# Ledger of designs, part 138: miniprotein binders against b1l550

Target 1, 279 residues: b1l550
Amino acid sequence: MRLPEELLERARDIHSEAPSHRIKLDRVGSFGLKVPVEFKGFLLLAEADVWVSLPEGRRGVDLSRQVEAIYELSNPPKDPFSLCREAAISLLEKLNYADSSGVSIRFDAPLQDGESLKYYGVEISSIASDEIINKIRVEILGMTACPCTAELIRAYKSSEIAATHTQRSLGILEVSTKAEHPDPDKLASIIERAMSSPLRTYTKRPDEGGLVIRSLSNARLAEDVVREMIHLFLEEFGHLPEDTHILAAVRSMESVHMHDIYAERSFSLDEIRKEISSH
Below, E stands for the ipSAE of ESMFold2; O stands for the ipSAE of OpenDDE; V2 stands for 0.75 times the mean of E and O plus 0.25 times the DockQ between their complexes.

## First folded at step 14 (miniprotein)

Design yc7 (at its last look DockQ between E and O 0.01; V2 from the best seeds 0.00; counts 0 for: pae E 20.3 > 1.5, placed apart)
Fold by OpenDDE base, look of step 14:
Structure yc7 (fold): chain B 279 residues (1-279), chain A 99 residues (1-99)
Amino acid sequence: as target 1 above (279 residues)
Amino acid sequence: MTEKEKKRLIWKLALKAMELFRKGDYEEALKVAEEAFEIAVELNDPELIARALYIIGLILMEKGKKEEAKEYFEKAAEVAEKYGLEEWYKLAEELLERL
């Protein structure tokens, strides 16, 4: 049923009314939208969140206008980085009562693995106000081998390559910057290189054996992985602004325990540079 | 300046114009928005042109210059209609109805 336009004109605009409590809200929007994006030649269906701030004197946000804003920019499909930035700005323009806006886009990014594909998780965000802050979060699985158990077995059997327990570990890099979004493939590569070995979608027998041997030869604690991630990040992205904020983390799904091991470091580029220079 | 660089500059200018607008600095906001408009014209991008015209109209409206604001909203609507920018057309028309 479509209501007559005449009736709509007589209806009070609930969203523009004064609220019962004059309190500003930081984020009001639509979460879990599906939007098409173009990424590395792939057309992907991504999940998107869009929001704006709400001033104390306004009861509600024009949610339909938010949804229209992102879908207008999504046709034709474009790269998710541009979509985030453009949508964040568009939200502020269309919802002129808002002093801030944000867009977040999530998808599994394809990564070439021989003739097959593997993937990493990515969340690309932009927050607009008087400036634009770009945020990217990359999550990729790798493999770790425990150096402690390896040392115990080495001491017992005197083998050059000691057996040890191996597990899947999730590496996380989150970067917030006033610069452009860092390249997610480079971030994923940093995480994989910080692990004992990468994962493969499929392996032939010789390749599988080589992968395991590599992991054993590069046995690393979760703490080692995080430190290596930070080191590699500084080498690749040390040119970013000093106020760039980074979270480096690992969640190791330990194969000998029922629980996971977790390690993280949060820092700004300025902070970590001062720390390293002090040694 | 590359097309990409110009687009980035327009977005930066748009954000700055809106910041100034929210602070009540309408004169400086207008100046920044006009700069964004000039670059949008150089790029010959109808959407960016419509946006810039719309923003200028908003600033003028808040300054109490209703007649001038009307002209900019009409121009924004014209550009939007010509190039099938339905959302910008609706926004411009909505403000024209409020004036």
Scores: ipSAE 0.012, ipTM 0.223, lowest interface PAE 9.0, mean pLDDT 88
Fold by ESMFold2, look of step 14:
Structure yc7 (fold): chain B 279 residues (1-279), chain A 99 residues (1-99)
Amino acid sequence: as target 1 above (279 residues)
Amino acid sequence: MTEKEKKRLIWKLALKAMELFRKGDYEEALKVAEEAFEIAVELNDPELIARALYIIGLILMEKGKKEEAKEYFEKAAEVAEKYGLEEWYKLAEELLERL
């Protein structure tokens, strides 16, 4: 049921009014939108957030125009990076009172794992104003082996879920840059190479022993995994703008404690180069 | 001993060898790893054979016996390649390249 048109014509335009308290807002938007995307030949269902800044003199945001900006661009489905950037630009065009806009898109990215697939977490965003800042966060599970534990060798038992859970670690790379978003598969590869061993969805019995021995040969503290991630990142992405900001982190899930181990480093490319070259 | 009991013994011996190896007791580590190898050969289990050869090679390398270690890594790589043990093959080849 529609309302009579005469009633809608008489209603106040609440959104264009001045607010009772003249306070600007940094992010006003619609969060948790379901959006189809095409990523490397896969059709995926992503979750998106859209927002704009709101000046102190404007009471509300035209929310229908926000969702229109991303939905118009998502049909037919296209790559999430183009969708993210183009939707952020469209938000500024549609909501001319805003001085900035943002779009975030989250999805599980498929990665080949033998004859099967595994998935890793991706969140991208674009913040548009007088320039565009692109951010990407990737999260992937791997396996770590503690170099100092007598329980290191319990992981020799094949297909023991408890032993595998003891050594699961979540690696995180987050990159903010004026350049285009880095390739998420390359970021995921950096994280996996920094760990003691990749985590497999399925392994044949002859290969399980090799994964265990490899993890023992590459035993690393969470701190060392973070340092290795930074080293590999600089090797692959050292060409990005100097003000590119990175967060590298690992969360290790230890079975003998009620809590996780966590290590993190944030830096810009300029800052880390100076640090490495310093005495 | 049953086949299952022999496989469990090989795993226990391999773990003991690695523990002795990390303590720097290379002579005893080698004896334990060689016992695991003999049982693996008796079982004719290619993964257990490759694993034992790899462990022996690691111990010999840390003892400074590089030529002997090379022979064991080459044997481990040959067994791994023949039986499609890709991760064991990669591990053995990586250590051969470092020699």
Scores: ipSAE 0.000, ipTM 0.163, lowest interface PAE 20.3, mean pLDDT 79
ESMFold2 (binder alone), look of step 14: mean pLDDT 85; pTM 0.827

Design yc8 (at its last look DockQ between E and O 0.01; V2 from the best seeds 0.00; counts 0 for: pae E 25.3 > 1.5, placed apart)
Fold by ESMFold2, look of step 14:
Structure yc8 (fold): chain B 279 residues (1-279), chain A 99 residues (1-99)
Amino acid sequence: as target 1 above (279 residues)
Amino acid sequence: MTEREKKRLIWKLALKAMELFRKGDYEEALKVAEEAFEIAVELNDPELIARALYIIGLILMEKGKKEEAKEYFEKAAEVAEKYGLEREYKLAEDLLERL
């Protein structure tokens, strides 16, 4: 049922009224939208969130305008970074009562893995106000090998047995910066290089042996994987603004334990440089 | 080739070398591992250089060429020590102890 157009002329504009309780809201929006994006030649269906701030003097937000803003820009599909930034700016322009806007876009990024594909998780955000802050989170699985068990087995039989437990570990890098979003492939590469070995989509027995041998030569504690991620990040992205904020983390699904190991460090570039230069 | 493309090529060559090694094709495994080493040197990346030297040493050790393998592990340790690569240094020293 379509309502008569004349009712729109007579109805109160509820959203533009002052609320009973004059309280500012930080994020009012539509979450879980499906948006097509083009990433590195792939057409992907991403999940998006859009929001704006709501001042204390305005009762509601025009939710249909929010959804319209991102869908207008998503047809035809384009790269998710441009979509994210442009949608955040468009939201702030269309809803001019807001002090800030934000857009988040989440997708699985394909990555070449020999003759096949693997993937890693990506979430990007752009938050617009009188400046734009860009955030990216990358999650990728790798293999870790325990150095403690490797040493114990070596000591038991010298070089007769080369073994340790190996497990999947989830590496996480999250970056918030005023600069452009870092390349997600570079972030994923940093995480994988910090691990004992990458994971493969499929392997034949000779390839599996090579993966395990590589892992033994690069056995690392979860704590040291995080430290290596930070080291590699600073080498590649140390030129970013000083107030850039990073979170580096690993969740290791330890194969000989009933529980996971988790290690995390968050820092700004300014903070970490002072820390390492003081030692 | 870009730096990213060269690093990915080194990874592909290292894996191919290990695959050939497991098949018993030691001569081809060495050729592929040496190519990975050359690209790592071109990048001037000490970590990748040390890792390529370890792979060559491992292949030689399994071929029964222990003296040649020792030379490669010693060189890997030298690179690791010079550039402060603590993990790579400890791995090279452990491999040398086993020989």
Scores: ipSAE 0.000, ipTM 0.073, lowest interface PAE 25.3, mean pLDDT 82
Fold by OpenDDE base, look of step 14:
Structure yc8 (fold): chain B 279 residues (1-279), chain A 99 residues (1-99)
Amino acid sequence: as target 1 above (279 residues)
Amino acid sequence: MTEREKKRLIWKLALKAMELFRKGDYEEALKVAEEAFEIAVELNDPELIARALYIIGLILMEKGKKEEAKEYFEKAAEVAEKYGLEREYKLAEDLLERL
């Protein structure tokens, strides 16, 4: 049922009214939209959030216009990086009362694993205001082996490769920069290389044994993983602007405990460079 | 420059103009906004033209040039009306009422 146009003309625009309380809101938008994106030759259905700021003098946001903005840009499907940036800009253009906008796109990124696929989680975001800030968050599972238990077992029973408990660990890299979004595959690779071993979707018996042996040979604390992630990140992405902000974290789903071990470091490139140069 | 590159440039210029405006650098803000306007005209994009005119008007208003600001808001309204840009028209009207 479409309401007659005449009735629409008589209806108050509730969104444009002054609010009862003149308070600015930072983010108002639609969360959990589904949008198609093209990524590495795959057509993926991604989850998207779109938002803008709301000035103190406006009651509500034109939500339909936000949704239109991202879907207009999603046909035909394009890479999520361009979609984020273009949509963030389009939101400010279409909603000119907003001083800031943002778009976030989330999906599981395919990663080749021999003849099979594994994946990592990715969230790509762009925030537009006086500047455009690009944000990317990558999450990928790996395996860690505990060096402490290995040392205890080595002390008890002399072996070249000491047995230890192993667990799945989630590595996280989040990068916020005024530059273009960093390559998510490179970020995922950094996380995997920082762990004791990568995970495999499909393992034959010899491959499984080799994977475990590799893990045992590279036993690492959660703290070691985070430090290694930072080191590898600086090697690969040290060319980014100094005001680039990074979160490096790991959540180890410890196999001997009911709880997880978590470690993180948040830093800017300027900050961490000064820290390293002081040693 | 491609049309897409020009649109991106207009946006960068608009953002820069607003940044300069907030810093109180109205002269430089005006220059940047004028550049955005020229590119918008080159693209023949009525929405971008109306916006550029609006931004110029805002800068002039803050500079105390109310009469000049009025002219730019009127031009923005004219462009908006001609091309059926209801939102831009309403915005220009609201600003004209505040002058």
Scores: ipSAE 0.013, ipTM 0.234, lowest interface PAE 8.8, mean pLDDT 87
ESMFold2 (binder alone), look of step 14: mean pLDDT 85; pTM 0.840

Design yc9 (at its last look DockQ between E and O 0.01; V2 from the best seeds 0.00; counts 0 for: pae O 17.9 > 1.5, SAP 73.268 > 70, placed apart)
Fold by OpenDDE base, look of step 14:
Structure yc9 (fold): chain B 279 residues (1-279), chain A 99 residues (1-99)
Amino acid sequence: as target 1 above (279 residues)
Amino acid sequence: MTEKEKKRLIWKLALKAMELFRKGDYEEALKVAEEAFEIAVELNDPELIARALYIIGLILMEKGKKEEAKEYFEKAAEVAEKYGLEEEYKLAEELLEYL
């Protein structure tokens, strides 16, 4: 039932009223929207969050305009990077009372795995104010083999390839930069290369055996994985602005424990360069 | 073909469809996606069926065939509902709201 336009005109705009408490809010918006995006030739339904800041003198945000802003830009579907940036800017234009806006788009990114697909999780974000900050978070599962148990087994029974426990590990790279979003496939590749081995969607028997052998021959602690991720990141993305912020992390779903092992490092490019140069 | 071989074929076809789509060959992309759908039906895998329908709908949407896309999303939702695929159902419904 559409309310008559005349009634709408008489209705108080509750959102434009002064709040009972004059407090600025950092983020107000719609979370868990679904938007189509084009990514590497795939059409994907992504989850999106859109928000703006709310000044102290305004009771609420015009949420309908936020939703309109992103959907206007998502038809036809486009790449999520452009969608994030353009939507963030559009939000500021449409909601002129906001001093900042943000868009986050999440989906499982397809990654070719031989004749099949695997995936990694990606969250692409843009925050607009006087400047635009682009953020990307990549999460991909890999496999780690424990070097400690391998050493114990080697000490007990001389073997070139020592048996050890293996587990799935989630690698995380989050990058915030004033530059363009880093290539998520490259980030995913860095994570996979930092682990003992990648995961496979499907394995034939010879391939499965090879995967396990590779893992065993490249045993790494969670700490090793994080350090390797940072090293590989610097090699690939060292050209980014020095104020670029990075989070590198691993969550190892340990097969011998009921709990996970977690390791992380947060740093700016400037900070980490100074650390490395000091050694 | 074994079930495993059929599943592998579906993924091959999906990859091919997406590559064709990326090249702007929407007609051939649709054909390949339809083939994937047929195999999914043969496998009687409701998840693969729903996903195939969804992919076809997305391709049609990009091609500007909004009404046809809607039909495929509705079919995807129907399959998802019938087989208790909550996530797929939610996705289809949300996309229908977008259209």
Scores: ipSAE 0.000, ipTM 0.131, lowest interface PAE 17.9, mean pLDDT 85
Fold by ESMFold2, look of step 14:
Formats: structure tokens, C-alpha cells, sequence
Structure yc9 (fold): chain B 279 residues (1-279), chain A 99 residues (1-99)
């Protein structure tokens, strides 16, 4: 034992008191912690939030135990999914007055881009109570063709000068499920495939050196990118539990407009299957 | 209306068609694009005619009317070839290959 029982009780006098107003709190914790993680062979410095519910009869949380729950599990570094889930469970064990706990871990995930490396945003969380709910949000920045500008330039170049439009788009997939966290690389791939123009490269035969390279650019509206993300998501992850909740979104940064264009759809797998089967 | 005024009207109609196209209102986008095509024919301007046919074909393709879209791209290519419009010909042929 580090301390006698009487000293431990005295050290908790303020936090174990009843509050002036008996109001339950949903999330009380330590936010913005720096933790090391190991992701697909990379050692990354992630940011983590840890929290618990606080019952109406308890004035405060034991912050040192919250920080303990994640730091002791983060050394040596481990994969962020195991860390997230195990820390959420540890919080509930260490802070037995809480009905629920949660852990969020944010990092930039590396992704091969030809001979170079690029990054996309990942935030995972696990919320533990009588069950565990796993959430993952993937954000990836892409480039899309602007059909309005491209067609205006092509259609009317001899009549009027059309402004060149360059469109950056942020693709977002967010999944909340009772199953394991979906693979973030697969979510990123879905977003990239939904946003990119198909580049069709064909090899006639490998050993003859005769190559036919075809390029087709298909400009897509933000709305159509969201629809394509949903289609591709259902192909890859349609097997997840039916109460799995998804948000698919695109924020397009129009260079000729003073504002972003945003498209979003949220749904459960049960909901979207019924919607599709009704057509 | 002068030729300059007609060309400006085609521009305004094309912008309107593309706004409607962006919103997924393909039926109305097609009507507006067809009006632009009629004005291009009045001007007897082969480049504007080929471009208008291409735009109509693109809208039809997104409506899921691939057979009709193909006919418009073929017409655009025919006009472009007849009048030596190299870029317009390449645009139409690319879309015909995609289909």
C-alpha cells in the first residue's frame, strides 16, 4: 500500500462530496493528452481525450486515475484501436462510480501515394458502459474537377473568357458501430475512389511493351461524391451490424465562390437498405 | 438581337443549365441546354453548335439515357469534323469511347 486508508479517505474529501446542485454530467475528463501509438509500423504521437460520466451525487472526478488509465497502457506503444478500447475499460474499472467511460484518439495516418507518403485524419473512440460502442472518423483532402468551369471553358472559349476553377474537397466518413473499428485505410480508399476521376490505364500485354493509356475525367458534384461514398461503403462494409450508423460528407472549397459547398447524409445500415430496396 | 447579344444569352443559359445539372435537376437542365442549342443554330456558328450538342449529350448521359447521349456525341463529332474543329472532335470522341 502506498498510503494508509485514512489518508486516502482524507485526500478524496472534496471530490467525493455531494455537489451543491445534484445534476448528472455526461462527460468529465482530461482532454488533449499526448500519447504514443504504433500504427501499421509507424510510431506516431497521437492526441487523446479520456472521460467518464459523473453521477448526480458526486462533486468531482479523480483526474489522476483518468490519466493513469491511458498512460499506463500507452507504454510501450501499441496500436491505437487496442489502446482506445482497453483504456475505456480501464477507466470504468478505476472510476467505479461512473456509468460510462470514453476514450478518443486522434492521429494523422500515413498512406502511400505512389513513391511518396501522404496523410489523412483519423479519430477513433470507444465508449464503454454495459456495451462498447466504437466510432471512427476519417477525413481526407482531395482534388475534384469542376464540371461548370471545365465545360464553360470548352464550350465558349471563343466567345468569353471563363474563370479557371480549382476545387479542393474534404471527404468525411464517420462510422459508429458495436463491431470492431473499420480499417481506416479502407475508409480513406472509399473516399478517394468516390472523389477521383477514373484514370484508366490499360496494359495490352506485359511482355510486349505495347501500352494503351486511356484517361477519362468524370467531374462530380459534391452531392454525387457523397452518393458514391455511400455506394462504395455498402459494398465494403454492408456486413456490419444493422444498427451501425454512418455519416458521409463532402465539403468542397469552390475557388470562384465565397463559401464552401457541403453535402451530407447520415443513416443506419437498416435505414439505407430499406431506402434502396424501395426503388 | 445582335450576334454578340445572342452569344451572351447562350452563356447565361449554359450557366443556368450547369447550375440545374449540379442540383440533379436533369430534366430542367436539358430544357435550358436545348434552348442554348437553338440559339447556336440561329447564329449558324459551328463551334457553338458542336459545343451545345456535347452539353446536351452530357446531360442525357447523367440522366441514364446512354443511347440518346451517344447520338448527340456522334452529331457533335460530325459537325466538328465537317468544320475542322479539332478540339471539339476530340471531346466528343473521348465521350464516345467512355460509353
Amino acid sequence: as target 1 above (279 residues)
Amino acid sequence: MTEKEKKRLIWKLALKAMELFRKGDYEEALKVAEEAFEIAVELNDPELIARALYIIGLILMEKGKKEEAKEYFEKAAEVAEKYGLEEEYKLAEELLEYL
Scores: ipSAE 0.000, ipTM 0.174, lowest interface PAE 12.6, mean pLDDT 76
ESMFold2 (binder alone), look of step 14: mean pLDDT 86; pTM 0.848

## First folded at step 15 (miniprotein)

Design la1 (at its last look DockQ between E and O 0.90; V2 from the best seeds 0.00; counts 0 for: pae E 1.51 > 1.5)
Fold by ESMFold2, look of step 16:
Structure la1 (fold): chain B 279 residues (1-279), chain A 83 residues (1-83)
Amino acid sequence: as target 1 above (279 residues)
Amino acid sequence: SWKKVRIKFTFDPEEREEVLEFLKRLARELREKYGLTTLVYQENGKIRIFVKGDPEAVDKFIEEVLKELEERGVKYTVEVEEI
């Protein structure tokens, strides 16, 4: 049903009124939209949030214009990074009263794993105000092997038993930068390389044995995984702007405990360089 | 009344990053002076500025940006589009 447009002549425009309490809002928008994206040859259904700032003198946001902005750009489906950036700019252009805008896009990124697939989580954002700030968070599971238990077992059996507990660990890299978004595959690779071993969708028995032996020969504390992620990140992305902010973290689902352990470090590139140069 | 303008600059690639940071600082100064909303960013090898606000203030913004670039002595081409 479509109502007569003549009603617009008689109805108050609620959104353009002043509010009863003149308070600026930082983010007003539509969250949980479903948008198509093209990523590395895959057509994916991503989840998107869109928002703008709302000044103290305006009661409401033109929400339909926000939704139009991202959907106009999503057909045909395009690269999620381009969609994210372009939509953020379009929102600022379309909504006159806004002094900032933002877009977030979330999807599972497919990753080839032999003749099968695995995946990792990606969330990207672009925020447009006086400049564009781009953010990316990557999450991928890997395997860790505890070096403390391995050493105890070695001492007990004079290393005739190469054993320790292993578990899945979730590695996290989050990057906020004025540069373009880092390649998510490279971030995922950094996380996996920092772990004791990657996870596989499936293995045959000889390959499974090799994977476990590899993890034992590369036993890592969660703390060591975080440090290794930072080291590898700096090797690959140390050229980013000095004020780039990074969070590196691991949540390990310890197989011998009822609870998880967690380690993290946040830093800017300029901060970590000063820290490293002092040693 | 609102005026919205897209400005697209092409600079020598060797100067582009330095000029980008200069234009960001200049735009921040001028947006406060004139009560404007501005966005400065780089895309497809060009520096782009979006500005919106009072028509007279937008015109002054554009005039001052071009003046400052000329005084800095950088070579550029520019495209201005009102939207």
Scores: ipSAE 0.650, ipTM 0.902, lowest interface PAE 1.5, mean pLDDT 91
Fold by ESMFold2-Fast, scan of step 15:
Structure la1 (fold): chain B 279 residues (1-279), chain A 83 residues (1-83)
Amino acid sequence: as target 1 above (279 residues)
Amino acid sequence: SWKKVRIKFTFDPEEREEVLEFLKRLARELREKYGLTTLVYQENGKIRIFVKGDPEAVDKFIEEVLKELEERGVKYTVEVEEI
C-alpha cells in the first residue's frame, strides 16, 4: 500500500516544530550511506556520512535533503575529494537552518605492490562552516621488530645474528587542513618508510626472507616509528599552512603479549616547528 | 524568510592570498554582527563567499563587503547570484 501523496501536505511538519528542549546539536545526519567513487582509476564502493548542525529551536533535520545532496553529486562517480567538498557545500546551501555541514567518505585504497595489489584504509572529510576544513586519515599495516629483545639476545649469546620478535603494526596519519587534501598514497608511503619493513600481499620465499632480514636489521619501537613518521611528514608536507593539524600514531600488535602497544602525537605545524627548533 | 547568495570574486593572483585572509576575517566579523551563516572558500583561483539568513542582514553583508574592498583599493571583478 502507498499512502496518497496529498497526505504529505496535510501532515504536521515534525522537523520544523519546536523541540522538547532548546538545545543545539552539532552533528545530525545520514550515516552509513553507500556511494560509488572513482579513485586513481578504480571504481570503489565507499561508505559516506553526511551531517549538518541543528539549531536549538528546530526539532529535526530534513534527511531527504541530505541524501539528495550527495546522491546528485555522486552520479556519475567522481573522486572522493571533490565529492566531499561539493557535498558539504551543497548541504549548507540546501538546508537553510544549518550553520555547518560535513561529509566523510571511507574506503580501502588499492596500492600497487609489484605484480599484485595491497590495500590501505582511507577516510576523507570536508567540513563547511565559516570556511572549509579538509581532513584525511590513512591507516596501513607494516612490520616492526623489537630492538629490546634483539639487544638482550645479542648480550646473552654474543650472537652476530639479529634475532627478535616481529609483529604487524598499524600506522596512522591524520591531517586536518584548510588546504586541499594531501595525496593519500604519499601518506601511506610515509607510514611504510617509518616501519621496520612494509607488508606484502604476495612474495616468493627469497623476497620474503629479504623483508624479514630488513625488518630485523631495522628494529624500531612504536615510539621510534611515530617520530620517524613525523620527520618524514615534515619533509614532504611542511609547506602546508601553519595551522594544519596532524595526528601520527602507531598501534603495535605485540606478538609476545596479549595486548597492543600504542604511541601517538598530535600537533600543529606551527607547534612542532617551534618545538624542534628550540631543542 | 531566508535569502541565500553566492558571491564570486576574481582578484589579481599576487594579492589573492592576502585578500582571502582579509575576507575570512571580515565575513566572520559580519556573521557575528548580523546573525548570518557565511562560508568563504577558494576554487579555481577565485574566492567564493556563500551567505544566508535574514534578507536585510544578507543585503547589509554584501554592502559592507563591497565597501571594504573599495576602501582597500583592491582590483576585482564580482558576480552575485541569489539562490
Scores: ipSAE 0.669, ipTM 0.901, lowest interface PAE 1.5, mean pLDDT 88
Fold by OpenDDE base, look of step 16:
Structure la1 (fold): chain B 279 residues (1-279), chain A 83 residues (1-83)
Amino acid sequence: as target 1 above (279 residues)
Amino acid sequence: SWKKVRIKFTFDPEEREEVLEFLKRLARELREKYGLTTLVYQENGKIRIFVKGDPEAVDKFIEEVLKELEERGVKYTVEVEEI
């Protein structure tokens, strides 16, 4: 049922009223929207969050206007990076009282794996205040083999290829920059290359055996993976602004323990370059 | 009352990065001075400024930005759109 529009003339604008407590809010918006995006030839349904700041003198945000802003930009579907940035700007332009805006878009990115697909997780965000900050988080699973156990077994049995425990490990790269969003496929590739081996959606027996042998011959601690991720990141993305912030992390679902092993490093490009040069 | 303005600048590519950083700093100073919301960003090789607030304050902002660019001797083309 739709109420007659004439009734709006008699209704108070609740959102524009003074709040009982004059306190600014940092983020007010709609979370868990579904928006279509085009990514590498795929039409995907992504999850989106949209928000703006709310000044101390205004009771509420016009949420309908926020939702309209992102959906207007979503038809026709476009790449999620442009959508994120444009929507953040549009929100700041449309909502008079907001001094900042933000958009986050999440989806699983398809990645070709032979005749099948694997995937990595992507979260893109753009925040508009006095300038635009773009953030991207990429998560992809790989396989790690433990070098410590391998060394113990080698010492015990004198095997050329020592058995060791293997596990799935989640690699994470998060980049925050005033530049454009880094290429997510390149970020995913960096993470995979930092692991003992990639995962495969589809394996035949010979392929599976080869994958495991490769992992065993390239055994890495979680700490090794993070350091390798950072190294590879610097090689590929060292051209980004010096104030670009990076989080490199690994969560290893250790197969011999009930708990996970976690390692991370947070840094700016300026900081890490100074660190490396001091060595 | 609110006034909203989009400013689009075209600069020489060789000076664009320096000018962008300058405009970011200037806009930050002016937004604090006049109580404005501003956004400075680059898109498609052009520098864009969005400014909103009190109409008189917005006009002063635009005047100051253009004045500062002239004083620096920067060559540019500008498009101003009220939205």
Scores: ipSAE 0.736, ipTM 0.919, lowest interface PAE 0.6, mean pLDDT 92
ESMFold2 (binder alone), look of step 16: mean pLDDT 85; pTM 0.838

Design la10
Fold by ESMFold2-Fast, scan of step 15:
Order: sequence, then C-alpha cells, then structure tokens
Structure la10 (fold): chain B 279 residues (1-279), chain A 83 residues (1-83)
Amino acid sequence: as target 1 above (279 residues)
Amino acid sequence: SWKKVRIKFTFDPEEREEVLEFLKRLARELREKYGLTILVYQENGKIRIFVKGDPEAVDKFIEEVLKELEERGVKYTVEVEEI
C-alpha cells in the first residue's frame, strides 16, 4: 500500500529542521548496501557504505538521495574503483549542505591459484572534499615459519632442514593517495611474496610438502614480513605522490600460543625515503 | 539559495601539473575568503572544479579563477556548467 501524496503537504520536513544540539557530524549515511560490481571479469556481490558531512544547523540527511546516487551508477555493474569515485562526487553534487562525501566498497577478490581460485579481502574508498582521496586496504593470508625455534632445533639435532612451527599469518596493506587506487592484485602479490610461503585453496600431498619445505627454508618473523612488504611496496609503487600514506601490518596466528603476534608500520612515502637514505 | 557549478579546464599537458597545483592553492585561499565548497580534481586529462554555495560568492570565485589564469598567461579552454 502506498500512502496518498497529499500527506506531504501536511508533514514536517524533519531533516531540514534545526537539531537539538548544534553539532556538526562528519559522516552520516547509508551503510551495508548490497551492490554488484565487475572486477577483472567477475561479477561480484559487494557491500557499500555511502556518507556525507552534516552541518550543525541541519537535523538530518536525505538518505534516499544517497542510495539513488550509488544505485544509478551501479547498473549495469562497473568496476568498483570507478563506482567509488563517481558516487562520492555525485553525493557531493546532489546534497547541497554537504562539504564532504565518501564511499567505501568491500568485496572478496578472486585470485587465480593454479587450477582453482582463492580469495582475498579488498576495501576501497573515495572521499571527496577539497580533493579526492582514494584509499585501499588489502588483506590476504600466507604462511610464516618461526626462525627462533628452527635455530634451536637445528642446534639440538644438527639437521639439514630445521623443524619449526608454521602458522597462518594475515598480511595487510593500506594505501591512501591522491592518485588512482593501486591495483589490489599487485598489493596481494606483495604480501604473499613477503611471507615464508603463500597459502592455497587446493593442494595435493606433493605440493603441500613443497609449500611446507619452502616455508621452513624461508623462516620469517612477523617483523621481517612487514619490512619485506615495505621494501616490495616501494619497488612497485614508489612512483605515487610523496604524501601517499601506507600501513603495512602482519598478524601471525601463532600455532604454539593462545595469542597472536602483531607487527605494523605506518608511513608516508616522503617519510620512508628520508629514513632509508639516513646513515 | 544554492548555486552549483562544474568547471572543466583543458590545459597544455606540459603545464597541467603546475596549473593543477596552482589551482589547488588558489582554491584553498578562496574557500576561506568566500566560504565555499570547492572540489578540485583531474579526470580524463582535464582539470575539474566543482563549486557550490552562495550565488554571489560562486560568481566571484569563478571570476577570480579566470582572472588569475589570464594574469599567468596560461593557455586553456574552459567549459562552465551550472547544475
């Protein structure tokens, strides 16, 4: 049932009213929207958040206009980077009172894994205010092997390959830049190459043995993985603007402990270049 | 009432980066001066400016941007669209 439109003549415009307290809000919007996206030949179900700033003199945001903005741009499905950027600009244009807008889109990205697929996490955003700031976060699991226990067991038994514990480790790269979004597949590749070994969706016993031996022969601390991720990032993405901000992190799900090990570093490209060049 | 304008500039590719930085600095100054929302970005090799706010302030912003570009002697084409 649809209510008669003449009720609009009698209803108060709640959103345009003065609020109870004159406080500006930074982000007000529609969160958890389901939206289809096209990513590298795949049609994927993504989850989107859309928001705008709300000035101190206005009670509420017109949420229907926010949903229209992203849905108009998502049919037919397009790549999530263009969708994110275009929707953020559209929100700033459509909502007069807003001095900033943003869009985030989250999905699991397929990655070719031999004859199968594996998936890694991607979250991208575009924020429009004075300029457009593009953000991307990539998370992918890999394997690490403990060099400390390896060295202890090698000393005990003098074996050619020291036994040690291995575990899943989650690698994280976040990039915030005024340039276009970095390719998430390249970020995922950087993370996997920094690990002792990548993980696979499907493995036969000989391949499984090979991954374990690779990991044991390439034992790395979480701290080692973060440093290697930063090194590989600079090789691939050192061309980005100097004020580009990066977070590199690893969370190692230690197989010998009830708790995880975590290591991270945040930096701008300008900051890290000066640090590396210092004596 | 609100006035909303999209401005699209095409500059010589060799000067585009320098002009972009100049326009960002100018926009920062004029946001403070006129109390406007001004977004400066690039798309398809062109510099885009979106401005909204008080109609008189928007008009003054546009006038001042064009004046500054002319004083710098840069060559450009411009499209102005009111939305």
Scores: ipSAE 0.625, ipTM 0.884, lowest interface PAE 1.6, mean pLDDT 88

